# Ledger of designs, part 25: VH-VL binders against Ribosome-recycling factor (frr)

Target 1, 187 residues: Ribosome-recycling factor (frr), of Petrotoga mobilis (a9bjd6)
Amino acid sequence: MAKRSSYAKEAEEKMKKTLEHFEDELKKVRTGRPTTAIFEDIKVDYYGMPTPINQVATLSVGEERTVVITPWDKKMLEPIEKAINSSNFGFHAINDGNVVRVSFPNPTIEERRKLVKAIKEMLEETKVALRNIRRDDIKKVKEIKNEGSISEDEAKKFEEEIQEILKENEDEAEKIFQRKEKEIMES
Below, E stands for the ipSAE of ESMFold2; O stands for the ipSAE of OpenDDE; V2 stands for 0.75 times the mean of E and O plus 0.25 times the DockQ between their complexes.

## First folded at step 13 (VH-VL; framework fv_pozelimab)

Design z1 (from y1 with heavy chain R99Y; at its last look DockQ between E and O 0.02; V2 from the best seeds 0.00; counts 0 for: pae E 19.0 > 2, placed apart)
Fold by OpenDDE, look of step 13:
Structure z1 (fold): chain C 187 residues (1-187), chain A 121 residues (1-121), chain B 107 residues (1-107)
Amino acid sequence: as target 1 above (187 residues)
Amino acid sequence: QVQLQESGPGLVKPSETLSLTCTVSGGSIRKYYWTWIRQPPGKGLEWIGYIYYTGDTDYNPSLKSRATISVDTSKNQFSLKLSSVTAADTAVYYCAKEYYDWRSGTYFDYWGQGTLVTVSS
Amino acid sequence: AIQMTQSPSSLSASVGDRVTITCRASQDIRNYLGWYQQKPGKAPKLLIYAASSLQSGVPSRFAGRGSGTDFTLTISSLQPEDFATYYCLQDYKYPYTFGQGTKVEIK
């Protein structure tokens, strides 16, 4: 495989980060499987400051389709319980005096369909982001060409490389989506 | 911000086809689900159906046999056709943007101003 | 289709009054319920989503509660601009269905 240009590599790195972000966001999407990732965006009042739960407690996957949240300060048990129960995520949190246990009930088929709809939108947003990277980086290549730093032939080659990289990353985005869809529908 | 505007004839004869178009501005039609909703004069709201830019559609079963929603991405528009209309189809027709997030659920955050369609001989 | 029964159909109230509107679903819809306000000649406006989440820009006097089949919209202190018709909407299952509406009129 011909060594890709530095410009193409830069585009590739940006696109990979975009995909990583997409995948990370998908991890937060509720499925029938307990996950700690879903709590990353939930904040609690920690002595007057909204603070993510994972910064005030240890989260772990427990038995019987639960997540166990162990606060570092027991005073945070009630706030954590309240925050989760108010999050509209459909979880049920119970404070047992030592830890907060969150149950992960199986989503209904209707809920699963809604989740798939949501991740479709996320996929589209990701694709748009990837295309924007392509656009910007191709523009950069053209500018450098016009400055005389690279030849017309080189510019064309670099543009083609960036296009290829886009296709690869779009395909990968689709694969990521399909995996998550399957997880949502079958978990 | 996204803006929606309904357009089409305000008068349709019985048994004919009602045809409306919603023009979307301030945003790409590819990003969201788009919906038609109607309201007969002095009555409640009825969900008609939705469309996604890929052509994915669903309809209210009460209207499924008569309703067709389409999208034109090149014009940033989506349309509603309702065949075999009767006086019961007289209503203000709204196009709306459907927002959905797995965190917040579904709601309609942007609406057209609505267009009255009267079915009369 | 899921039936949404809204009550009352109409009510008369004064400025400052506490107003409560109820919506009942024919089946469990979890928290997939929205509340909309509609004024004459205007499109509906979103007030509450996910049964209890206040839409940005909506006054705090509006509150949504409930889960499953029974839901309530409460206006803690009715203001002059709140006289309108209110609708609940379930978005749990297609087709989406609205309540019949509640007209809040000035006493």
Scores: ipSAE 0.583, ipTM 0.830, lowest interface PAE 0.7, mean pLDDT 93
Fold by ESMFold2, look of step 13:
Structure z1 (fold): chain C 187 residues (1-187), chain A 121 residues (1-121), chain B 107 residues (1-107)
Amino acid sequence: as target 1 above (187 residues)
Amino acid sequence: QVQLQESGPGLVKPSETLSLTCTVSGGSIRKYYWTWIRQPPGKGLEWIGYIYYTGDTDYNPSLKSRATISVDTSKNQFSLKLSSVTAADTAVYYCAKEYYDWRSGTYFDYWGQGTLVTVSS
Amino acid sequence: AIQMTQSPSSLSASVGDRVTITCRASQDIRNYLGWYQQKPGKAPKLLIYAASSLQSGVPSRFAGRGSGTDFTLTISSLQPEDFATYYCLQDYKYPYTFGQGTKVEIK
């Protein structure tokens, strides 16, 4: 692959952060089979200490697309409920006095198509953000060339690097979209 | 799988030119950046410069006026010439493969064994 | 050029200890930071790239952290084979620059 200049490395980091934001937004599109794994990083107050839920409760897949969280100590029911409801994943937990239940969505085919349309819009916004980064960084390179800080040949090389980075990031954005689209339509 | 081996004289007189060759095996020189790095005895590492197989180079500014890196794709080799050497150029010289990836940046994943070049009358 | 300052310059530790080495950059280098291990008479060996990514074949007891200007290499349980000098390297801007090294001795 082509050698990257400091200008290209800056563009790469901005584009990488843009892709990370896109992936983070796709996490909020809640589909898929019920799983206990998504709760592994959620911590609850256990005697004053942040503690992973799986260290204070048993997690299982229940009926009706539900994860059932059974604490070993019933005093943990309310802390667990609050920790899940405050999480970044947007779940709604229900405490029935014995267990905490979390429902997983099961969208209809029409609802799935609407979700795909929404993430397609997110993809297009992501591509616009990537192209703006390219535009801004190419403008910087041209300004430095005009000031005489780099040669015309150096400027052309740096512009080519930035365009290569854009293509790589647009391709990655498309792959991220396709993986999420497949998850939405197949789960 | 890629292997690098430095070769050249171990002793160079002051004011002469230090000349080293790195032979690349187990891979093609036409794929990566190729770099020289040196380490004076008991001291740290100093990046000298790189070459891409098309001839593109860049050098540490401290050495740019004296250093020339070249590539011979037919022999799968790249070379360093450092002119007008002094005792300050005494060091172990390493050749290295520079890998670049837009997500992970750059790193030197394969190094030669190193060759000591002593500058002495 | 970007200056890389390592601390400590040397340390002595026992097998099983947790060892932390710090590398500080003179400017923001994002995550363009590598860690290298060098044993006497041998070439440096890559341990960590992109500040925190473990190179293939490197034991998981090695961990890199940081971004921006402050970086650390941690060895969670020091082993006898970890006796070496450790270098950080910034690859954000030319010229690429190494820290001055940290010599780790096993007690």
Scores: ipSAE 0.000, ipTM 0.446, lowest interface PAE 19.0, mean pLDDT 84
ESMFold2 (binder alone), look of step 13: mean pLDDT 92; pTM 0.939

Design z2 (from z1 with light chain S53R; at its last look DockQ between E and O 0.29; V2 from the best seeds 0.00; counts 0 for: pae E 14.2 > 2)
Fold by ESMFold2, look of step 13:
Structure z2 (fold): chain C 187 residues (1-187), chain A 121 residues (1-121), chain B 107 residues (1-107)
Amino acid sequence: as target 1 above (187 residues)
Amino acid sequence: QVQLQESGPGLVKPSETLSLTCTVSGGSIRKYYWTWIRQPPGKGLEWIGYIYYTGDTDYNPSLKSRATISVDTSKNQFSLKLSSVTAADTAVYYCAKEYYDWRSGTYFDYWGQGTLVTVSS
Amino acid sequence: AIQMTQSPSSLSASVGDRVTITCRASQDIRNYLGWYQQKPGKAPKLLIYAASRLQSGVPSRFAGRGSGTDFTLTISSLQPEDFATYYCLQDYKYPYTFGQGTKVEIK
């Protein structure tokens, strides 16, 4: 048996997309934790051609806030080191003869607090968007009731379903926020 | 683009309170840090303090006991009050927008034109 | 507070010269350093942030370098509009502090 009306399903779909947007925006808020993705657009001279670093090396997250770059050919160690050190990213790369190690700066406590405040505002905006979806869909249910297309009892049931979906999605938004907050404060 | 403009009296008597307002146009005051910086005539720049739009502040320790920064979101404005002024507080006062990014740190990308405040009898 | 020391306090240069200004921090500030240009009667203008990143609209003849305690601003070919006073700013810890300035004069 279907648990939810078509009106509740519409609200649920809109709210899930709103949460997906929130998650996508949080991905843009980087922690101080090392990631290999930031190096993918850096190019090195490989046989006379600018070549992405991931096509000439393996990148991995190492210990103590580092990214370890292991080239297929040790001849590429110096070009990789120079490419990273000359980039506008502000990282410092060290070539030990086998790999290039890049240390990531550790954000200050004050910087971490600024980031948490920013994502808290993103959470509140997300909650407003969720509540606007509820308001709009409850308005549609009331209009359909006034037109006589559904009964008063059916309208009340649909409104309760929409409210339940809102509570579920607000709780999920809070969980998403808290996971990101933990990443920022503990990275 | 964001524009900032300082306003307030250009002459303040010693021991009184200097009061300035920065009006933000072309953008929202929300979700940013807003800063006051001053420059005594012929001298360098001094950071006074900031406010986040929610009301959180921090101040240069040299001014902490006398400075108050506030924000009025409804008017898209923030303000500086500096109490018990002396001739040493004579300066051009700038308001500025702070941009913060975890990777790039902070920088002041938009400044007001500055307003000279003279402290004299 | 972190002391920022600029050198020289002033310099004279001709159009086309390469000009280098140094800023030294009293402690390690990583790359948390900006460079600002100020012309007489005007507000400072951001040139460089994060030690080496050019602000949008700033000519490529400006270059920032350094990390830790020693930083430089280089103007590779000085233009008439570049005669101004230049300030470094550390944004590593509150209170944020500026260097005392370097005046670049024509001669």
Scores: ipSAE 0.000, ipTM 0.510, lowest interface PAE 14.2, mean pLDDT 85
Fold by OpenDDE, look of step 13:
Order: structure tokens, then C-alpha cells, then sequence
Structure z2 (fold): chain C 187 residues (1-187), chain A 121 residues (1-121), chain B 107 residues (1-107)
């Protein structure tokens, strides 16, 4: 493969970050499998300051479809339990005096279908973001061309490279989506 | 902000096909699920069906045999066809945007103004 | 289809009154319930989603509660602009189904 231009590489890096973000967000989407990722956005009152749970406790996947949350301070057991139970994520947290255990019930087929709908929308948002990167970076190439910094032929080549990179990343986004869909429906 | 506008004939004869179009502005039709809902005069609301830009559709079982929803991404529109109409199909027809977030659930956050379709001979 | 039974069908109230509307599902719908307000000649407006989440821009006097099969919408202090018809909607399973509506009228 011919060495890509610096402009194309920049676009590629941005798009890769976009995909990483997409994948990270998908990890937060609950499936039939217990995950600690879903708790990343839940905050607890830590001595008057809203603080993410992962900053006040250790989270681990336990047995029997549970997540075990071990606070560094036992005083945080109740706040953690309350925060999770009030989060409307549909999880049930139980404080046993030492740890908070969160049960992950199997989602119904209806819930699984809804989750698939949600990740479809997430996929589309990701694709839009990728296209925006392409648009902006192609615009940049055109501007540089107009300034006389690169030739018309070079500009065309760079644009084509960016287009190719977009296609690659769109395809990857689709693969990521398909894997998650399968996980949702089969877990 | 997303805006929706229904369009189509306000009068349809019995046994004919009702045809409506919803034009979406201020947003891409590819991003969300799009829904038709109707309301007979002085009565409650009935969900008709939805469509996604890929062509994925589902319908109310009560209307499944007669309803067809389609999407035109090039025009940023989606449409409803209801065949073999009767007086019972007289209603205000709304198009709406269905939003779902895995954290928040599903809701219809944007609606068209609605269009009255009267079935009469 | 899931049946949504809304009560009452209508009620009369005065400005400042506390108003409570209930919705019962024929099966467990978890928290997949929304509340909509509709004024004459207008499309429904989303008030509450996910049973208890207040839509942006909706006054805090509106509150949704419940899970499973029993849900409530409460208006803590009725305002003149609140006279309207309210609908619950389950979005747990297709087909989505609405309650029959509750008309809140001025006493």
C-alpha cells in the first residue's frame, strides 16, 4: 500500500478515536452478561461531592450474574446501594455490610430488541461523526490547495485517501455493531 | 430541532387507500425510528407502526394487514398507506419521532401537527 | 397487546389542587411508561418518560411514579395551563399502547 499522506493519516487517527469511543459506549450497554462498565456514569455522594462509583470503590464481576462493588470506605455502602437502585437501570443492589452486590437479571426478549434499536442509533451517530471528520479534513485539503501549498493532483490524491479511510472505518463500525447485536440477542 | 409535517388528502372514499407523507426537517431521517399514530375524533391515541431508514418496520396487529410504511431517505420523508379504509379510519394522523436510549427508555419527543383524514362517500 | 387502563376518565379540579392520575398495565412493563399531555387541536406533548423521568422544560410540579403494573402521574399544584387531556403510554412491547386518557377540567 502506498504511504498515505499526512492529511490522510490525521483523518484516520480521528476516525479511529471515534470508533474507540463507539466501542466504549457499547460496553456500557447492558446485556445478559454482568459488566462493570455500566456503573461508570453513576455518581454517589462522597462527603457532599458527587463522585463516580469507580473512584470510591473497586468493581468486579462476581458469581451468579452479579457485580460486586467493594467500597474503600464502608460508609459508602449505603450511598452506593442507593445510587444504583435509583439509577433506573433496572438493577438491584444489595448491601451485605461488606460489599454491594448488583444482580444482572436476564433481559427479556422485548428488552433485548429495544437495546438493539438503541445501538442501531448509536451506530448511525458514529457514522455521522466519521463523515463529519471526512468533510472537515477534505475541506482542509482544499484550503491548502487554494493557498498553493499543494498541487491539484496532490489534493485529489489526498481526498481519495480520506475517502478510502472513511470506508474502512464505516465498515469497522458496522462490524462492531454486529458483534454487539449478537451479544445482546444471544447472551 | 427536528420538525415533522404531515401531508396528504384530507378526504378518502371508503374502500380506497389512505396515503400520507411525513416530511422531516432539521435532522437526518437515518438517525431515528419514525412512527405513525392516529386519533379518532374525541377518542384516544392508537399506535400504527414505525420504520427505520433500512426499511425495518413493524405494525399494530390491528392494522398490519392494511398498513404499509415506507421511507425515502433522498427526500427525508416517510409515508403511510392504509388500504380498504372505512369510517373507522377517520382520524387525525400524526407522524412522530421515536427516540430510545438504553438509559432512559423510549419516548416520542417530536410530533407533527397532525392531519385530519375523513373517510366519507 | 398490553392493555393500559387509565383512571379516572375525567376529573374536575381547581387551580392549586393536587391532581393524581393512575395507569395500570395488564402485564409487567418494568419502567417503560411515558406520560403525555394533549391540548385541543394540538399533538401530544411528552411530560414524563421511563416512568419517572421529567422531560426537559417540563415544570417540576409534574411527577411520575411507579414500576411494573401500577403508575401514577401527579400534578402537585394545578396551574391554568395544565387543563388538558393526559395519556399514559407503554413502550415495553410492540404494539405500543396508550391509556384511554384523562381529561382534567376546570371546576
Amino acid sequence: as target 1 above (187 residues)
Amino acid sequence: QVQLQESGPGLVKPSETLSLTCTVSGGSIRKYYWTWIRQPPGKGLEWIGYIYYTGDTDYNPSLKSRATISVDTSKNQFSLKLSSVTAADTAVYYCAKEYYDWRSGTYFDYWGQGTLVTVSS
Amino acid sequence: AIQMTQSPSSLSASVGDRVTITCRASQDIRNYLGWYQQKPGKAPKLLIYAASRLQSGVPSRFAGRGSGTDFTLTISSLQPEDFATYYCLQDYKYPYTFGQGTKVEIK
Scores: ipSAE 0.544, ipTM 0.809, lowest interface PAE 0.8, mean pLDDT 93
ESMFold2 (binder alone), look of step 13: mean pLDDT 92; pTM 0.939

Design z3 (from y1 with light chain R24Q A50K; at its last look DockQ between E and O 0.69; V2 from the best seeds 0.00; counts 0 for: pae E 3.4 > 2)
Fold by ESMFold2, look of step 13:
Structure z3 (fold): chain C 187 residues (1-187), chain A 121 residues (1-121), chain B 107 residues (1-107)
Amino acid sequence: as target 1 above (187 residues)
Amino acid sequence: QVQLQESGPGLVKPSETLSLTCTVSGGSIRKYYWTWIRQPPGKGLEWIGYIYYTGDTDYNPSLKSRATISVDTSKNQFSLKLSSVTAADTAVYYCAKERYDWRSGTYFDYWGQGTLVTVSS
Amino acid sequence: AIQMTQSPSSLSASVGDRVTITCQASQDIRNYLGWYQQKPGKAPKLLIYKASSLQSGVPSRFAGRGSGTDFTLTISSLQPEDFATYYCLQDYKYPYTFGQGTKVEIK
């Protein structure tokens, strides 16, 4: 029957979560195009609680390579400005009394090359995580074989399934990387 | 935690090739950029070049015609060859791990202890 | 190549003193600057990256500031273990280049 084993399903789920984490981290990496996603990790004090900016304001792409942050409550203008300017992202925010405008400077070619090198390191870390999942699940298959719960032939088939899933996820990680690399270099 | 150790001959004759190997332990060579840096005795530091495990390299223009950096992923090692050496190439040679912060920067967070290479007859 | 000029070339200070070292780049390197400490017979040790970010395990008495072409390293209360040579490094553009060093000596 062409049904994947429980060991293959477990590996597949863990590897998909690993890829989702990789994608989430990549969307924070700047490009030549202004984007609001880069601000998702910045928190502002909202009535005593650290709150993501996107939960207290509308973020949009403005003119002149800016992101425009329009808080629902104008009392949040100054806290938002300060949170962005105190971040270690290097952005410069200006509060005009109605909105906070954040400059989104065009990366230089040297900065783009550094960004590509950074996401190469992130890709390789993702591949290590994927291979660790395979190792752990292969170990489980060998344990149940040694306990006599499955045959040698069954263990071999389960291990082959896990290796196929690894290859699929490594290929997907590479595609995710290549799309972001192109976006960085060509935007 | 990554550890780096340089190895190779400490004495090289003029006009010959200097050859050094850096062994990486506590981490995979397939993850980071790997760099050679040298320091002539009593002088400052000079960046030589880097390698990525796929073979991507770049070199200081002052050394580009003579320097070759290579990687052996099976041994978790990378190497430097510097041809046609002179007394000016006498230095402590360091290998280092280049860490890149994705937002704006790079830095060398782990260094080998260094190995002195003397160019002399 | 981008030239990095450190000042002073050496200084003498007492334990507890505030020490400031400057580094000037020949062109705009934004915040792509690191500070390294080197003790005799040892490899350099990273203190500060991205001009102002403190490396893990480095005491908070070390602080980096600056952007563009002008940078400083400050040691707020000098300790006996801080007597060393300090280097700045631009990591904006290959070839990466170091300053000539600043030797910090005990008075």
Scores: ipSAE 0.411, ipTM 0.752, lowest interface PAE 3.4, mean pLDDT 87
Fold by OpenDDE, look of step 13:
Structure z3 (fold): chain C 187 residues (1-187), chain A 121 residues (1-121), chain B 107 residues (1-107)
Amino acid sequence: as target 1 above (187 residues)
Amino acid sequence: QVQLQESGPGLVKPSETLSLTCTVSGGSIRKYYWTWIRQPPGKGLEWIGYIYYTGDTDYNPSLKSRATISVDTSKNQFSLKLSSVTAADTAVYYCAKERYDWRSGTYFDYWGQGTLVTVSS
Amino acid sequence: AIQMTQSPSSLSASVGDRVTITCQASQDIRNYLGWYQQKPGKAPKLLIYKASSLQSGVPSRFAGRGSGTDFTLTISSLQPEDFATYYCLQDYKYPYTFGQGTKVEIK
């Protein structure tokens, strides 16, 4: 395998970060499995400052399809409970005086299908981001060529490499999506 | 932001095929589910069907035998064909974008202005 | 198909009045319900999604409540621009289905 150019490698690194972000966001997507990741975007008022729950409490997966949220300050129990119950996520949080317990009901098949539609959108957004990276990096290659820093043949080669990298990352994005889809539909 | 515009003949003869196109601007057609909805004059709204850029479609059972929705990604358009039309198919036809987010849920956030199609001899 | 029964079909109200519209689903649709406002000659406009979430730019006098089968749209203080037809929409299951609409008229 021919050594990829520095330009291609830069593109590859950016695309990999994009995929990592995609995968991280997917972890937040609800499935039939309880997860703490879903709460990462929920903020509570912490002494006048909107603060993510995971910065004021410890979250863990509990028994009986629950997540247990243990605030570091007990004064945060009620705010956390209210924040979750008002989050429109469809979860029910209960404050027992020590922790907040969140129940994860098993999603219906209809809900699962909707979740799949949601992650499809996320997939397409990711693909757009990947393509934008390609566009920008190819543009850079062309600019360098026009400056006389690289030959026409080299520019062509680098563009081809970037295209190949795009294909690889698009394929990987698809695989990531498929795994999540399977998780959503079968969990 | 996304803009939708319906286009097609405003008059169709009975038994003929109604054909409409929705042109999407300000965004890629690949990202979302696209929907047709109609409203007979003075009546309520009826969901017709949707399409995804991959060709995935679903239809209202009431119209499934007659309705065909297609997408042209190269033109950033999607279309509706309704065969064997009758006076009952006279309606304002809307194209709409279906938004779904796992956090916020599902809704139609963008609509065309609608186009009246009259079925008459 | 899931049937959406909206009530009332029409109502007359005055500016400043509290208006309540209800929608009942023939089966449990969780919170997958939207409320739309439609003015003559215009496309429907989203007001509420997921039963109770206010769409950006929509005045706070609009409020949605409910889950399961029973839902309510409330306008706390009717304004002149609120005279329109309102529709509920279930998006829980295909085919999506609308309520028959509620026309809010000037008294």
Scores: ipSAE 0.789, ipTM 0.932, lowest interface PAE 0.6, mean pLDDT 94
ESMFold2 (binder alone), look of step 13: mean pLDDT 91; pTM 0.926

Design z4 (from y1 with light chain R24Q N31K; at its last look DockQ between E and O 0.20; V2 from the best seeds 0.00; counts 0 for: pae E 9.0 > 2, placed apart)
Fold by ESMFold2, look of step 13:
Structure z4 (fold): chain C 187 residues (1-187), chain A 121 residues (1-121), chain B 107 residues (1-107)
Amino acid sequence: as target 1 above (187 residues)
Amino acid sequence: QVQLQESGPGLVKPSETLSLTCTVSGGSIRKYYWTWIRQPPGKGLEWIGYIYYTGDTDYNPSLKSRATISVDTSKNQFSLKLSSVTAADTAVYYCAKERYDWRSGTYFDYWGQGTLVTVSS
Amino acid sequence: AIQMTQSPSSLSASVGDRVTITCQASQDIRKYLGWYQQKPGKAPKLLIYAASSLQSGVPSRFAGRGSGTDFTLTISSLQPEDFATYYCLQDYKYPYTFGQGTKVEIK
């Protein structure tokens, strides 16, 4: 089990936060085929207890790129509508008095291409942020070496660790992008 | 608030090149699509083409052989050149910003004030 | 390119009238239709996007309807500031195309 230096752990923490931000921003770009699975993470207040929607309602894929949520008890219509509208996924639910409907966007092919370009730019900005973290942390290692706190050999090891962490995080950023690109273009 | 302003010569001789610049203020030109639209006097609107801030373009097929849209991100500007102009190219020229929202679709929410370009000897 | 045909080309109406303008697309454009208002000497102003969604700051007397090929803009009670030319625009596919316009004049 390899253990990274405190300098490498600091770089890794900063880079993970950068990737988390990138992934959070991509979540706001909601395209995709209608599916009930994404609502499994959403809970409603059911008689004072947070309860998954699928335990108080039937979820189905409806017409016109919708998910239809049919609660067993009509009193749950408003709580379900609120829970979905308050979620971080940016859905907008409509309550018609019998069911809650959630519409999924269906971008044109031109709009999908525009979305992919937009998230590609977000990826490149993320990579720049990752490389800035590397630059800053390598500067810290060099300063500590110049102060005599670490040896030349230790400095080289720490810089190599930081470079490896950068590569791992750049690779992960690319995987996050490719997954979202596929979702956009194939949904 | 984003604001767009067209600038350029108001008179162009036939067979020469019409050249216009749109200056974007109150926001960045980066990460957006930017469009030229024209309106001959007393007539309707015609979409000319767009540019993405990285340089990608597409044009109305009726103008594709003569139109060039370019962008200068350092100046926060984009430009239109239309070659070999005739009297038919006399129009008010507008620049506009395209907005996309995954919930509500696409539309042109910001327009420049427009600038008249007359093609005459 | 997708052709957009507006009807009528012009109309005369009085303050308080209900006015309806029609826009027809040469092919299915789903809901990718916008309505724009233009007053003399001014740039167009967005009223309705996605066929029926009201732009922020636009009065609720404006309503858009339709999907596919047939669309309408309705002004439920015409006001003095509504005398203008109205354009529909399809934003489904490039090249984006406008209808020829409908001029709403005071009677």
Scores: ipSAE 0.006, ipTM 0.590, lowest interface PAE 9.0, mean pLDDT 86
Fold by OpenDDE, look of step 13:
Structure z4 (fold): chain C 187 residues (1-187), chain A 121 residues (1-121), chain B 107 residues (1-107)
Amino acid sequence: as target 1 above (187 residues)
Amino acid sequence: QVQLQESGPGLVKPSETLSLTCTVSGGSIRKYYWTWIRQPPGKGLEWIGYIYYTGDTDYNPSLKSRATISVDTSKNQFSLKLSSVTAADTAVYYCAKERYDWRSGTYFDYWGQGTLVTVSS
Amino acid sequence: AIQMTQSPSSLSASVGDRVTITCQASQDIRKYLGWYQQKPGKAPKLLIYAASSLQSGVPSRFAGRGSGTDFTLTISSLQPEDFATYYCLQDYKYPYTFGQGTKVEIK
């Protein structure tokens, strides 16, 4: 494989970060499997400051399709319970005086279908982000060409490389989506 | 921001086909699900169906035999055809954007202004 | 299709009044319920989604509650601009279905 230009490599790095973000966001999406990731965006009032649950408690996957949340301060048990029960995620949190236990019921087929629609939107947003990176980086290549720093032939080559990288990353995004879709529908 | 605009004839004869187009501006038609909803004068709302840019569609069973929704990505438009219309099909027709957020659920956040279609001889 | 029974069909109220509208689903729809406001000659406007989530820009006097089959929309203090028709919508299962609507009129 011909060594990619520095410009193409920069584009690739940006696109990879975009995909990483996409994958991380998908980890938060509810499936039939208990996960602690779903709680990353839930905030509780911690002494007057909205604070993510994972910054005030330890989360772990428990038995029987549950997540166990152990607050560092027991005073946070009720706030955590309330925050989860009001989050519209469809989970039920129970405070047993020591920990908050969250039950993960199996989503219905209707809910699973909705989740798939949601991640489709996320996929499209990711693709748009990837294309924007391509656009910006190609523009940069053209600017450098116009400044005389690279030849027309070099510029063309670099643009082609960036296009190839886009295709690779779009394909990868689709694969990531398909894996998650399968997880949602089969978990 | 996304904007929606319905267009088409305001008058259709009985037994003919009602044809409407929704033009989307301020955003790509590929990103969201798109929906048709109608409202007879002085009555409630009825969901007609939806389409995704890939051609995925679903319809209200009450209209499935007569309704066809299509999408044109090149024009950033989607359309509704309703065949064999009767006076019962007289309504304001709305196109809307359907969004589902896995955190919050599904809702119609953007609507067209609506277009009145009257079925009359 | 899931039937949505909205109550009342109409009500008269004064500015400052507390108004409550109910919606009952024929089956469990979880929290997949939205509330919409419609003024004459205008498209419906989203107020509440996911049964209790307030849409951005909607005044805090609007509140949605409920899950399963029973849902409520409450306007804590009715304002002049709130006289309109309100609809509940279930989006749990296709076909999506609306309630019959509640017309809130000035007393």
Scores: ipSAE 0.799, ipTM 0.935, lowest interface PAE 0.6, mean pLDDT 94
ESMFold2 (binder alone), look of step 13: mean pLDDT 92; pTM 0.934

